# Designs tried in a protein design chat: VH-VL binders against q8ka87r5to149. Part 30

Target 1, 145 residues: q8ka87r5to149
Amino acid sequence: PNKFTVKAQEALQAASMLASSKQNQQIEPEHLLSVMLGDHDNIACQIARKLETPVDTLLSVVDREIDRIPKVTGASATGQYISSDLGKVFDTALKEAEQLKDEYISSEHLFIAMSEAGVKVSKLLKDAGIDRNAILKVLTSFRGS
Key: E = the ipSAE of ESMFold2; O = the ipSAE of OpenDDE; V2 = 0.75 times the mean of E and O plus 0.25 times the DockQ between their complexes.

## First folded at step 7 (VH-VL; framework fv_diridavumab)

Design p1 (at its last look DockQ between E and O 0.84; V2 from the best seeds 0.76)
Fold by ESMFold2, look of step 7:
Structure p1 (fold): chain C 145 residues (1-145), chain A 120 residues (1-120), chain B 111 residues (1-111)
Amino acid sequence: as target 1 above (145 residues)
Amino acid sequence: EVQLVESGAEVKKPGSSVKVSCKASGGPFDVYAISWVRQAPGQGPEWMGGIIPIFGTANYAPKFQGRVTITADDFAGTVYMELSSLRSEDTAMYYCARDRWGYLYGMDVWGKGTTVTVSS
Amino acid sequence: QSVLTQPPSVSAAPGQKVTISCSGSSSNIGNNYVSWYQQLPGTAPKLLIYGNNKRPSGIPDRFSGSKSGTSATLGITGLQTGDEANYYCGTWDSSLSGGYVFGGGTKLTVL
């Protein structure tokens, strides 16, 4: 696959807007996780609720991590770029989409990748009971295999 | 499999502007960056700036800040670069190039380039 | 603006090994992935190495990359006449506004 679903694109655009509002030029996995869990209609939020994860507590922790990301201000601060950690998430999500023979990288692949890519949010998600197996099990219950 | 195709003018007068387009073929690229790189005769490549089209944000090399505008039309799959206040030193080959994850891994797809000549 | 420093030229005989250095700073090579580009005469640059040490598909394993601190190295073994080209390092520089930077280039001559 070489493109994201519409919902994944919307999440990525929301992450970019969140980073901009926090004066962050680097877009981090924390930005993406925050916007996905903070949207009640996002599949990541629905999965976390099904797993009985305390989503508001998890969001508070993620938002504190975002506040620690370096800020850049001034006329030259409009540009953005992808952090190496978000690149690892994208590489992992692409691998998940390929393994599942999906044509697009979806919000589900991004959520799995955030738990599996070995970045800061991966530990946070796993400590909250969110990993690849848990996510896939919930997805199977939403859609028959 | 993926190709980038530049367009644009070849000969311009000093003080004018040039606008070059870069169209991707072979599929959409969601979180890619498109960079503009120029190369004057006998010189190395020089990054001018880039854009991540899905985010709509552009980054510029300090040397070109204020003279270069890079924009994207996400529906057309096209990125534009406009260089204003042209000087003879702007005579160069101009390339567009793609980086898959927003400048992270380097430019893996390059256009053939287009020549811009600034001459009286 | 930061400048990546490369030797202006290197040369070696066919079959030999050569290395090309690239020196930068913490805001570029130190904290970002390094790429290497080969440019044959009359062509666009071609990505040779990415992610410090990874090869794109189709690049032979005679080409290698490494990074230590704020310096990067391109290695070429089993030199062939067709390797005669200009070689550039490149990386993102994450200072102030962010931007991509190329090295000044190294001309490889195969004698």
Scores: ipSAE 0.589, ipTM 0.839, lowest interface PAE 1.8, mean pLDDT 88
Fold by OpenDDE, look of step 7:
Structure p1 (fold): chain C 145 residues (1-145), chain A 120 residues (1-120), chain B 111 residues (1-111)
Amino acid sequence: as target 1 above (145 residues)
Amino acid sequence: EVQLVESGAEVKKPGSSVKVSCKASGGPFDVYAISWVRQAPGQGPEWMGGIIPIFGTANYAPKFQGRVTITADDFAGTVYMELSSLRSEDTAMYYCARDRWGYLYGMDVWGKGTTVTVSS
Amino acid sequence: QSVLTQPPSVSAAPGQKVTISCSGSSSNIGNNYVSWYQQLPGTAPKLLIYGNNKRPSGIPDRFSGSKSGTSATLGITGLQTGDEANYYCGTWDSSLSGGYVFGGGTKLTVL
């Protein structure tokens, strides 16, 4: 797949806005995870809730990580770019979508990717009991309802 | 297959401005970055700046800061590069190129280039 | 004057192996993925290597990339006449406000 779903795009845009508000020029998986988990309408948040993950605690940890991201100030603080870690997440998401034979990269794929990409947020999610299998089980339950 | 189609050749006077367009066909920009890279005769490629349309933010090389403006029209699937205060030294081939994830993995799709000639 | 430094030229006979070096700093090659581009005369650059050592589809495995510290290397084995071109390394530079930077280029001549 070469396209992101509208919801996935919205999450990425929200991540960008969060990064901007934090004066971060590079957009990290932490930004994306934060906005996804903080949005009750996002599938990632719903999955986490279904898994009985302490979402607020997880968000606090993610936010602390965001606070460690370098800040830029001044006129040079224009323009954002994707971090290498976020790139790894996207690569993993793409593979996940392909494996599931989906036409689009969705928020589900991004969430799975964040847990599996071997980046900092991956460890955070795994420590919280969130991995690919757990996510897929919940998704199956959603589709069956 | 994604292709980048650039606008036609330009001939400009010194002090004027040029605006080159880059239209993506075969797919959306998504989270890709569209960069503008120019190449003067006999020289290597020079990155001017880029934009990640989904974020709506542009990055510029220091050399061109304040003189170049990069914008995106998502509805038209087109990215624009406007270069002002043109000089003879700006005579070059101007490429738009797509990078997979922002500016992370290199430019994998290139336009054919737009020749911009600045002469009195 | 380029942020990334390449040898201006390299040459070898068909079938031989050549390497092209690309040296930078911690803010660019040290912290970011390196890409390599091939540019044939009269054409746009073509991506050969991305992510330090990955090949896009369609690029033969005789092209390889590696990175160590603040330097990167492009390797070409089984040199062919069609490989005669200019080669550029490129990467993101995280210094200041960030920007993409290219090497000065290396002209490869097949003898």
Scores: ipSAE 0.875, ipTM 0.940, lowest interface PAE 0.6, mean pLDDT 94
ESMFold2 (binder alone), look of step 7: mean pLDDT 90; pTM 0.928

Design p2 (at its last look DockQ between E and O 0.81; V2 from the best seeds 0.78)
Fold by ESMFold2, look of step 7:
Structure p2 (fold): chain C 145 residues (1-145), chain A 120 residues (1-120), chain B 111 residues (1-111)
Amino acid sequence: as target 1 above (145 residues)
Amino acid sequence: EVQLVESGAEVKKPGSSVKVSCKASGGTFDVYAISWVRQAPGQGPEWMGGIIPIFGTANYAQKFQGRVTITADDFAGTVYMELSSLRSEDTAMYYCARDRWGYLYGMDVWGKGTTVTVSS
Amino acid sequence: QSVLTQPPSVSAAPGQKVTISCSGSSSNIGNNYVSWYQQLPGTAPKLLIYGNNKRPSGIPDRFSGSKSGTSATLGITGLQTGDEANYYCGTWDSSLSGGYVFGGGTKLTVL
């Protein structure tokens, strides 16, 4: 795969908008996880609720981590860029899409990658019972629909 | 395979502007950045700026801020760079290059470059 | 002078090994991935190393990269006459407004 699905693109754009509203130039996995879990219609939120995860508590923790990210203001601030941790998530998502033989990098691959990439949100997700195996079991019931 | 093709060579007068295009084929503009890099004769490459089209904003090197504008047209699959207030020192080869994951991993695909010559 | 400092030149005989250094600061090499580029005469730069030490597809394993602190190193073993080129390090510099920076370049001569 060399492209994101429309839904994954929308999540990335929402993460960029969240980072901008927080005056962050670096887009972090925390931004992406927050927008995905905070959107009732996002597959990540649906999976987490199917797993009976305390989503609102997890989201509150993620949002507090975002508040700790350095802020950049002033006339010299320009476009945003991808943090190294988000790059690890993207690399992991690409591998996951390849292993699942999917043509695009999807929201599901990004969610798996956030649990598996070894970044800060990976620990938060795993401590909440969200890992690759749990996500894939739920996805089996969704992909066939 | 991603290929990048810059628009043709240009000769310009001092004080004017130039707009160079970069058309991508076989690639995607999702989270990739398209950067503009110039290289004067006998010198090393110099990053001018870039754009991550999905985020819709451009980043600029401090040296060029105020003179350079980078935009993307997803319909045409094309990125543009406009450099204003041209000086003879702007004579260089201009490249577009793709940078994976928004400037994170360096430029893995380069165009062949296009010459901009500024002379009176 | 360039933000990233490289030796202006290095040389060695065919079959030998060379290393090329790149020195920067915490805002660039220290906290960001380093890439290396080869530029043969009359051509565009070509990516040799990304992510400090990874090779793109098609780059032989005699090219290697490493990073320690605010310094990075490109290693080339089994030198060939076709390796004669300019070599540049590059990285994101995250100070203030942010931007990508290249080193001043190193000319490799194979004698």
Scores: ipSAE 0.671, ipTM 0.868, lowest interface PAE 1.6, mean pLDDT 89
Fold by OpenDDE, look of step 7:
Structure p2 (fold): chain C 145 residues (1-145), chain A 120 residues (1-120), chain B 111 residues (1-111)
Amino acid sequence: as target 1 above (145 residues)
Amino acid sequence: EVQLVESGAEVKKPGSSVKVSCKASGGTFDVYAISWVRQAPGQGPEWMGGIIPIFGTANYAQKFQGRVTITADDFAGTVYMELSSLRSEDTAMYYCARDRWGYLYGMDVWGKGTTVTVSS
Amino acid sequence: QSVLTQPPSVSAAPGQKVTISCSGSSSNIGNNYVSWYQQLPGTAPKLLIYGNNKRPSGIPDRFSGSKSGTSATLGITGLQTGDEANYYCGTWDSSLSGGYVFGGGTKLTVL
């Protein structure tokens, strides 16, 4: 699979907008995680809630990390690009989708990928008790199977 | 299989503008970046700019800033590159190319190129 | 003139190994993934290596990539006549507003 679900695309667009508001040219996993956890309609937020993760606390940590991302101003503030860390997340998400035999990369895959990609947010999620197995367990419960 | 189909060859006068299109067949761009790369005769490839359609933002090489405009039409699955104030030095093959995950992993799909000739 | 510096030409006999270097700076090669492209006469560039050392599907393992510091290297073993082409390195440059940059290119001649 090389396509993203509509929900996944919406999350990425929201991440871009967040980055823009923070004057960040690089789109980082932190941006994506922030918008996903901050959206009650996003599966990542629902999973985190089901895991009884202190989401507000986690969001505050993620936001502090976002504040550390370099800012651009003026004429140099044109265009955005995907960070290497976010690229690693995408690679991991792709592998996850393939492993699950899904045709699209979904928000579930992205959330799993963020916990498993070995980037900064991965540590944050693991410290919060969020890993692939925990996520999959919750997803199974959501689907009733 | 995704292919990039570019618009036809262009012959332009100095001072005019050219707009080249790049249409994705067999899919959408998603999180890929579509870059425009030109190559003058006997020269190496030169990155002009690109756009990540999902973000709707374009990046430009400093050399072309103010003279190049890159836009995307998601509904048409098409990316456009408009170059204004054309000069003879702009005569080149213009490629659109897809880059996985923005600009991170190189351009893995290329169009066949569009020849733009600028002559009086 | 190119942001990334390559040797203008390399040559070797069939079956031999060649290496093509690509030197940059901390803002490009130092902090970003390097890609390599092969361009045959009259064709568009073709991606050979991405992510410093990864091969796209269809690229034989005779082609390899590596990166150290602010330099990258393309390796070609078992040189074939069909490998005669121009080779370009490329990467993202995070300086200023960001932009993709190519090397000046290396012409590979198979003797």
Scores: ipSAE 0.878, ipTM 0.941, lowest interface PAE 0.5, mean pLDDT 94
ESMFold2 (binder alone), look of step 7: mean pLDDT 89; pTM 0.929

Design p3 (at its last look DockQ between E and O 0.72; V2 from the best seeds 0.00; counts 0 for: pae E 2.6 > 2)
Fold by OpenDDE, look of step 7:
Structure p3 (fold): chain C 145 residues (1-145), chain A 120 residues (1-120), chain B 111 residues (1-111)
Amino acid sequence: as target 1 above (145 residues)
Amino acid sequence: EVQLVESGAEVKKPGSSVKVSCKASGGTFDVYAINWVRQAPGQGPEWMGGIIPIFGTANYAPKFQGRVTITADDFAGTVYMELSSLRSEDTAMYYCARDRWGYLYGMDVWGKGTTVTVSS
Amino acid sequence: QSVLTQPPSVSAAPGQKVTISCSGSSSNIGNNYVSWYQQLPGTAPKLLIYGNNKRPSGIPDRFSGSKSGTSATLGITGLQTGDEANYYCGTWDSSLSGGYVFGGGTKLTVL
C-alpha cells in the first residue's frame, strides 16, 4: 500500500501544523505522536488509554522532545520536509500494513511503527509499556466489541 | 499505474514568466513530494524545488529562491511551477517527479518533461 | 560544482563489473538515503536505486547500491550494451533549509 487513510492523513497534517507552530521545518515522529495522543478521536490515543498509559505524562515527555528540535526563523524558513526518523516510521508502517494485508496505511500502522521503528519515540513508547503486541491486543479487543 | 502529465512546450521572451503544470493520473499524492527538476542541454538534472501537497508547503533550491513558485491544487490533483524573470539560461527540459516520503526515497515517477525555450 | 561528486566517466566491456562512486558530506549522504538514476539518451531520468540499496520493481539485480559514511556506490555487474547511459546519484541535504541535490553525473561507456 502506498496510500494513507483519511484519518492518517489528518494526523499528518496536524503534525505539520504543530511543527509549524514550533518553527520546526522538519516534521519528526514526535510531532506525529503528540497530535495522535492528544486527539481523543485518534485510535492511538484510545489504545494508549486502554493500556492504562498515563497519556498526559507521556505527552509531556514528547513535548519536551519537540522543544529540542531545531527551529528556523526568517527568510530561511521555507517548506517543511519529513525527517529521516519519520521516514523510518513510514517504512515500518508500510511493512506493518503489508503484513496485515491492509490496503492503506492507517493510524494503527503508524502507531505500531512508532513503537517499533527504532527511533527516539520508539523508546519512549516502550518505556511506557507500548509495543506492537500490546497495541495489537487492544486492537483485537476493539474489533471484538 | 500512476503517471505525471505535464503541460505543453513553452516559448518565452526574456523577462517573462512561465507556468508549467503537472497532473497526477491514476493516483493521489498523499505524502509524496512533487519535485521540479530541470535539465539544460548537455547538463545534468538540477533540482529546483518541490512541494508536499499534504503539508501545503514548498521547498526551493537557493539558486531559484525568490524566482520560482511551486503550488498545489489538491482538487485538480495538479502541481504548478512558475518561474519568473526568464533568461536564456533557463532554456531547458523541465520535469516534475514524484518522491515517496517527501524527499527521502528518490523520484520514482517522472513526467515526460516540458521544454521551455527562452529566446529574444 | 555539484554538491555530490561523481567521476565524470567510466567504461568497461560487456559482461564486466563497474562501480560508480558518489561522495558527499554528513548533511546529505551521511544522514539521508541515497538514490541513483539512470538516464538514457533522450529520456527522463529513471530511478535505479533508492534507500541506499533497494531496487524498484523492474530493476534487475545486476544493479546494486551501497552507502558508507558520506559516500555511496553504484555497482553494475554483467554489463550490457543497453547500460550505456548517464548515471546520477541524489539525496536530500538537511543543511540550512534543506534541498535535494544531484551528483554531477557519470557517463558509462560500454566498450
Scores: ipSAE 0.878, ipTM 0.941, lowest interface PAE 0.5, mean pLDDT 94
Fold by ESMFold2, look of step 7:
Structure p3 (fold): chain C 145 residues (1-145), chain A 120 residues (1-120), chain B 111 residues (1-111)
Amino acid sequence: as target 1 above (145 residues)
Amino acid sequence: EVQLVESGAEVKKPGSSVKVSCKASGGTFDVYAINWVRQAPGQGPEWMGGIIPIFGTANYAPKFQGRVTITADDFAGTVYMELSSLRSEDTAMYYCARDRWGYLYGMDVWGKGTTVTVSS
Amino acid sequence: QSVLTQPPSVSAAPGQKVTISCSGSSSNIGNNYVSWYQQLPGTAPKLLIYGNNKRPSGIPDRFSGSKSGTSATLGITGLQTGDEANYYCGTWDSSLSGGYVFGGGTKLTVL
């Protein structure tokens, strides 16, 4: 797969807007996780709820990490870029979509990738019981119904 | 697979502006950066700036801040670079180049380049 | 005036190995992926190495990359006369405003 679903693109755009609102030039996995878990209709939030993860607590931790990200201010601060860690998430999500033989990179591939890419939010997710196996089992129950 | 094509060569007067286009064809990812890199005769490549079209924001090298504008038109599949207040030192080959995942993985697809000549 | 320092030239005989260094800082090589480009005369640069040590499809395995601290190295083994070119390192520099930077370049001569 070479393309993101519309829902995944919307989450990425929301992450970019969040980073911009925090005056962060680097878009981090924390931004993406925050917007995905903060949207009740996002599959990531639905999966976390199904796993009985304390979503509000996890989201609070992620939001505190965002507040620690360096800020760039002034008229010269115009562009944004993908952080190295978010790039690792994208690479992992591509591999997940390929392994699952999916045509597009989806919100669930991004969520799996955030747990598996070995970035800071990966530890947060795994400590909360969210990893590849847990996510896939929940997804099977959603799609089987 | 993916190919990038810059617009045709241009000859410009000092003090004027030039706008160069870069059109992509073939399969692409939705998240990528398009960069503008120039190379003056006898010199190495010099990054001018780039844009991540899905986010719509551009980054500029400090040397070009205030003189360069990079925009994307997703409808046309095209990225534009406009360089203003041209000087003779702006005479160079101008390339567009793609970096997969927004400046992380190197510029893996390059156009063949287009010459901008600034002379009186 | 590049913030990425490369030797201006290197040379070696056909069949031998050469390395090309690229020295930077924590704001660039230290925290960002490094790429290497080959530029043959009259052509656009060509990506040889990305992600510090990965080869794009079509690049032979005699080209290799590595990174240690704030330095990166391009290795070329089994040198061929067709390898005579300019070689550039490149990476994102995440200091104020952010931007991509290329090294000053290294001319490789095969003698």
Scores: ipSAE 0.466, ipTM 0.807, lowest interface PAE 2.6, mean pLDDT 88
ESMFold2 (binder alone), look of step 7: mean pLDDT 89; pTM 0.924

Design p4 (at its last look DockQ between E and O 0.68; V2 from the best seeds 0.75)
Fold by ESMFold2, look of step 7:
Structure p4 (fold): chain C 145 residues (1-145), chain A 120 residues (1-120), chain B 111 residues (1-111)
Amino acid sequence: as target 1 above (145 residues)
Amino acid sequence: EVQLVESGAEVKKPGSSVKVSCKASGGTFDVYAISWVRQAPGQGPEWMGGIIPIFGTANYAPKFQGRVTITADDFAGTVYMELSSLRSEDTAMYYCARDRWGYLYGMDVWGKGTTVTVSS
Amino acid sequence: QSVLTQPPSVSAAPGQKVTISCSGSSSNIGNHYVSWYQQLPGTAPKLLIYGNNKRPSGIPDRFSGSKSGTSATLGITGLQTGDEANYYCGTWDSSLSGGYVFGGGTKLTVL
């Protein structure tokens, strides 16, 4: 499976727009995490609430990390590219979707991957009690029985 | 599996423009980049630019900045490259190619290429 | 004139090992993954190595890649006459107004 769900695509587009607004050419996992946690309807925000993570505090930390990302100014048009770290997140999310035999790469797979890919936000998430096992436990509780 | 097909060969006069299309099999793009690469006879490949269709942002090689425009149509699964102010030096084979995760891993799928000939 | 410098040619006999270098800078090879492409006569380039040292499915293990600092190397062992081709390195260059860049190419002749 190498297709993203509509919600995952929307999060990726929002991450690209956030990076652009911060004058970042590289789209980083921090951009993706920020837009996912900042959307009350996103599964990442719902999971963080269920785990009793203070989302405002987590967002503040993520947004400070975004401010440290190099800025590019002074060009008439500047394209964007995906950072090495975001590539690791995508590779991890793809493996997760394949193991679960899911047809699409979803917001849930992306959130799990951000905790497991060994990138900067992975430590932040794990320090907040968010890892693969915690996420899957919450997801199981969201599905009836 | 993805297959890329460029539009047909073209013969153009100097000073005109050419627009080449690149259609993916199944008509679906994702977080991949689509790059345009040209190659004149006896020369190496030359990257002209690319686009990540889901983001709608294009990147251009400095040599082509101002002459090339790359756009995407997600419904049609098609990327377009338009090269303006054509010169005889623009005679080449033009390829589209896909790069996984937006330029990160190199071009793993290539079209067969299409020729653009610029002559009077 | 490419920002990635390759030797223009290399030759070796069948069964031998050959090495093709690619030299760049911190804005390209130093900070980005390197890919290698094989181009047989009359065909489009084919991805041979990605992520500095990984082989796509179907590429024999006698092809290898490595990267050190701002230089990358393609290795071919057990050289075969069918390996006669042009070889290009490629990577992203993140300098201002940058993009993807290819090396100038190396013609491998199998004698």
Scores: ipSAE 0.704, ipTM 0.875, lowest interface PAE 1.3, mean pLDDT 89
Fold by OpenDDE, look of step 7:
Structure p4 (fold): chain C 145 residues (1-145), chain A 120 residues (1-120), chain B 111 residues (1-111)
Amino acid sequence: as target 1 above (145 residues)
Amino acid sequence: EVQLVESGAEVKKPGSSVKVSCKASGGTFDVYAISWVRQAPGQGPEWMGGIIPIFGTANYAPKFQGRVTITADDFAGTVYMELSSLRSEDTAMYYCARDRWGYLYGMDVWGKGTTVTVSS
Amino acid sequence: QSVLTQPPSVSAAPGQKVTISCSGSSSNIGNHYVSWYQQLPGTAPKLLIYGNNKRPSGIPDRFSGSKSGTSATLGITGLQTGDEANYYCGTWDSSLSGGYVFGGGTKLTVL
């Protein structure tokens, strides 16, 4: 697949806006994770809650990581780019979608990818008990199958 | 397989504007970056600017800032580049190119290019 | 004049190895992935290497990339006549407002 679902696109757009508001030129997995977990309508947030993850605590940790991201001022703030870590998440998400034979990359794939991509947020999620298997179990329960 | 189809060759007078389109066959651009790269005869490629359609904001090379406008129409799966105040030095082949995950992994798909000729 | 500096030309005989250097700074090569492009006469550039050392599908393993510090290198082994082309390095530059930058290019002649 080479397309993202509407929900996934919305999350990515929100991540970009968050990065901008933080004066970050680079968009990181932390931005994406923050907006996904902070959105009750996002499947990642729903999964985390179903797993009884302390979402507010996790969000605070993620936000502290965001605060460590270099800041730019002025016109430099508009020159956004995708970080190498976020790229790894996207690569992993793509593979996940392919493995599941899905036509689109969804928020589920992104969430799985963030837990499995071997980046900073991956450790945060794993420390919180969130991994691919846990996510898939919850997704199965959501679908009633 | 995604292909980038650019609009046809342009012949323009100095001081005028040109708008070149780049259409993706087979879908939308999503998180890919579409860059505009021009190449004058005998010169190397020059990055003009780009857009990540999903983010809606364009980046421009300082050299072209204020003279180039890059926009995206997601419904049409098309990216546009408009260059104003044309001069003879703007005569070049203009490529659109796709970069996976923004500008991270290089431009892996290129259009065939659009020749823009600026002459009196 | 290009942000990334390449040698203007390199040459070697068929079967030999050549290397093309690309020198930048901390704001570009130092902190971002380097890509390499091959451009044959009358054609658009073609991606050869991305992510410093990765090959897209269809690119033979004769082509290799590496990065160290603020410099990158393209390696071509088993040189073939069909490799005669211009080669450009490219990467993102996070200085100022950010933007993609190309090297000045290297003309490879197969003797």
Scores: ipSAE 0.850, ipTM 0.934, lowest interface PAE 0.6, mean pLDDT 94
ESMFold2 (binder alone), look of step 7: mean pLDDT 88; pTM 0.915

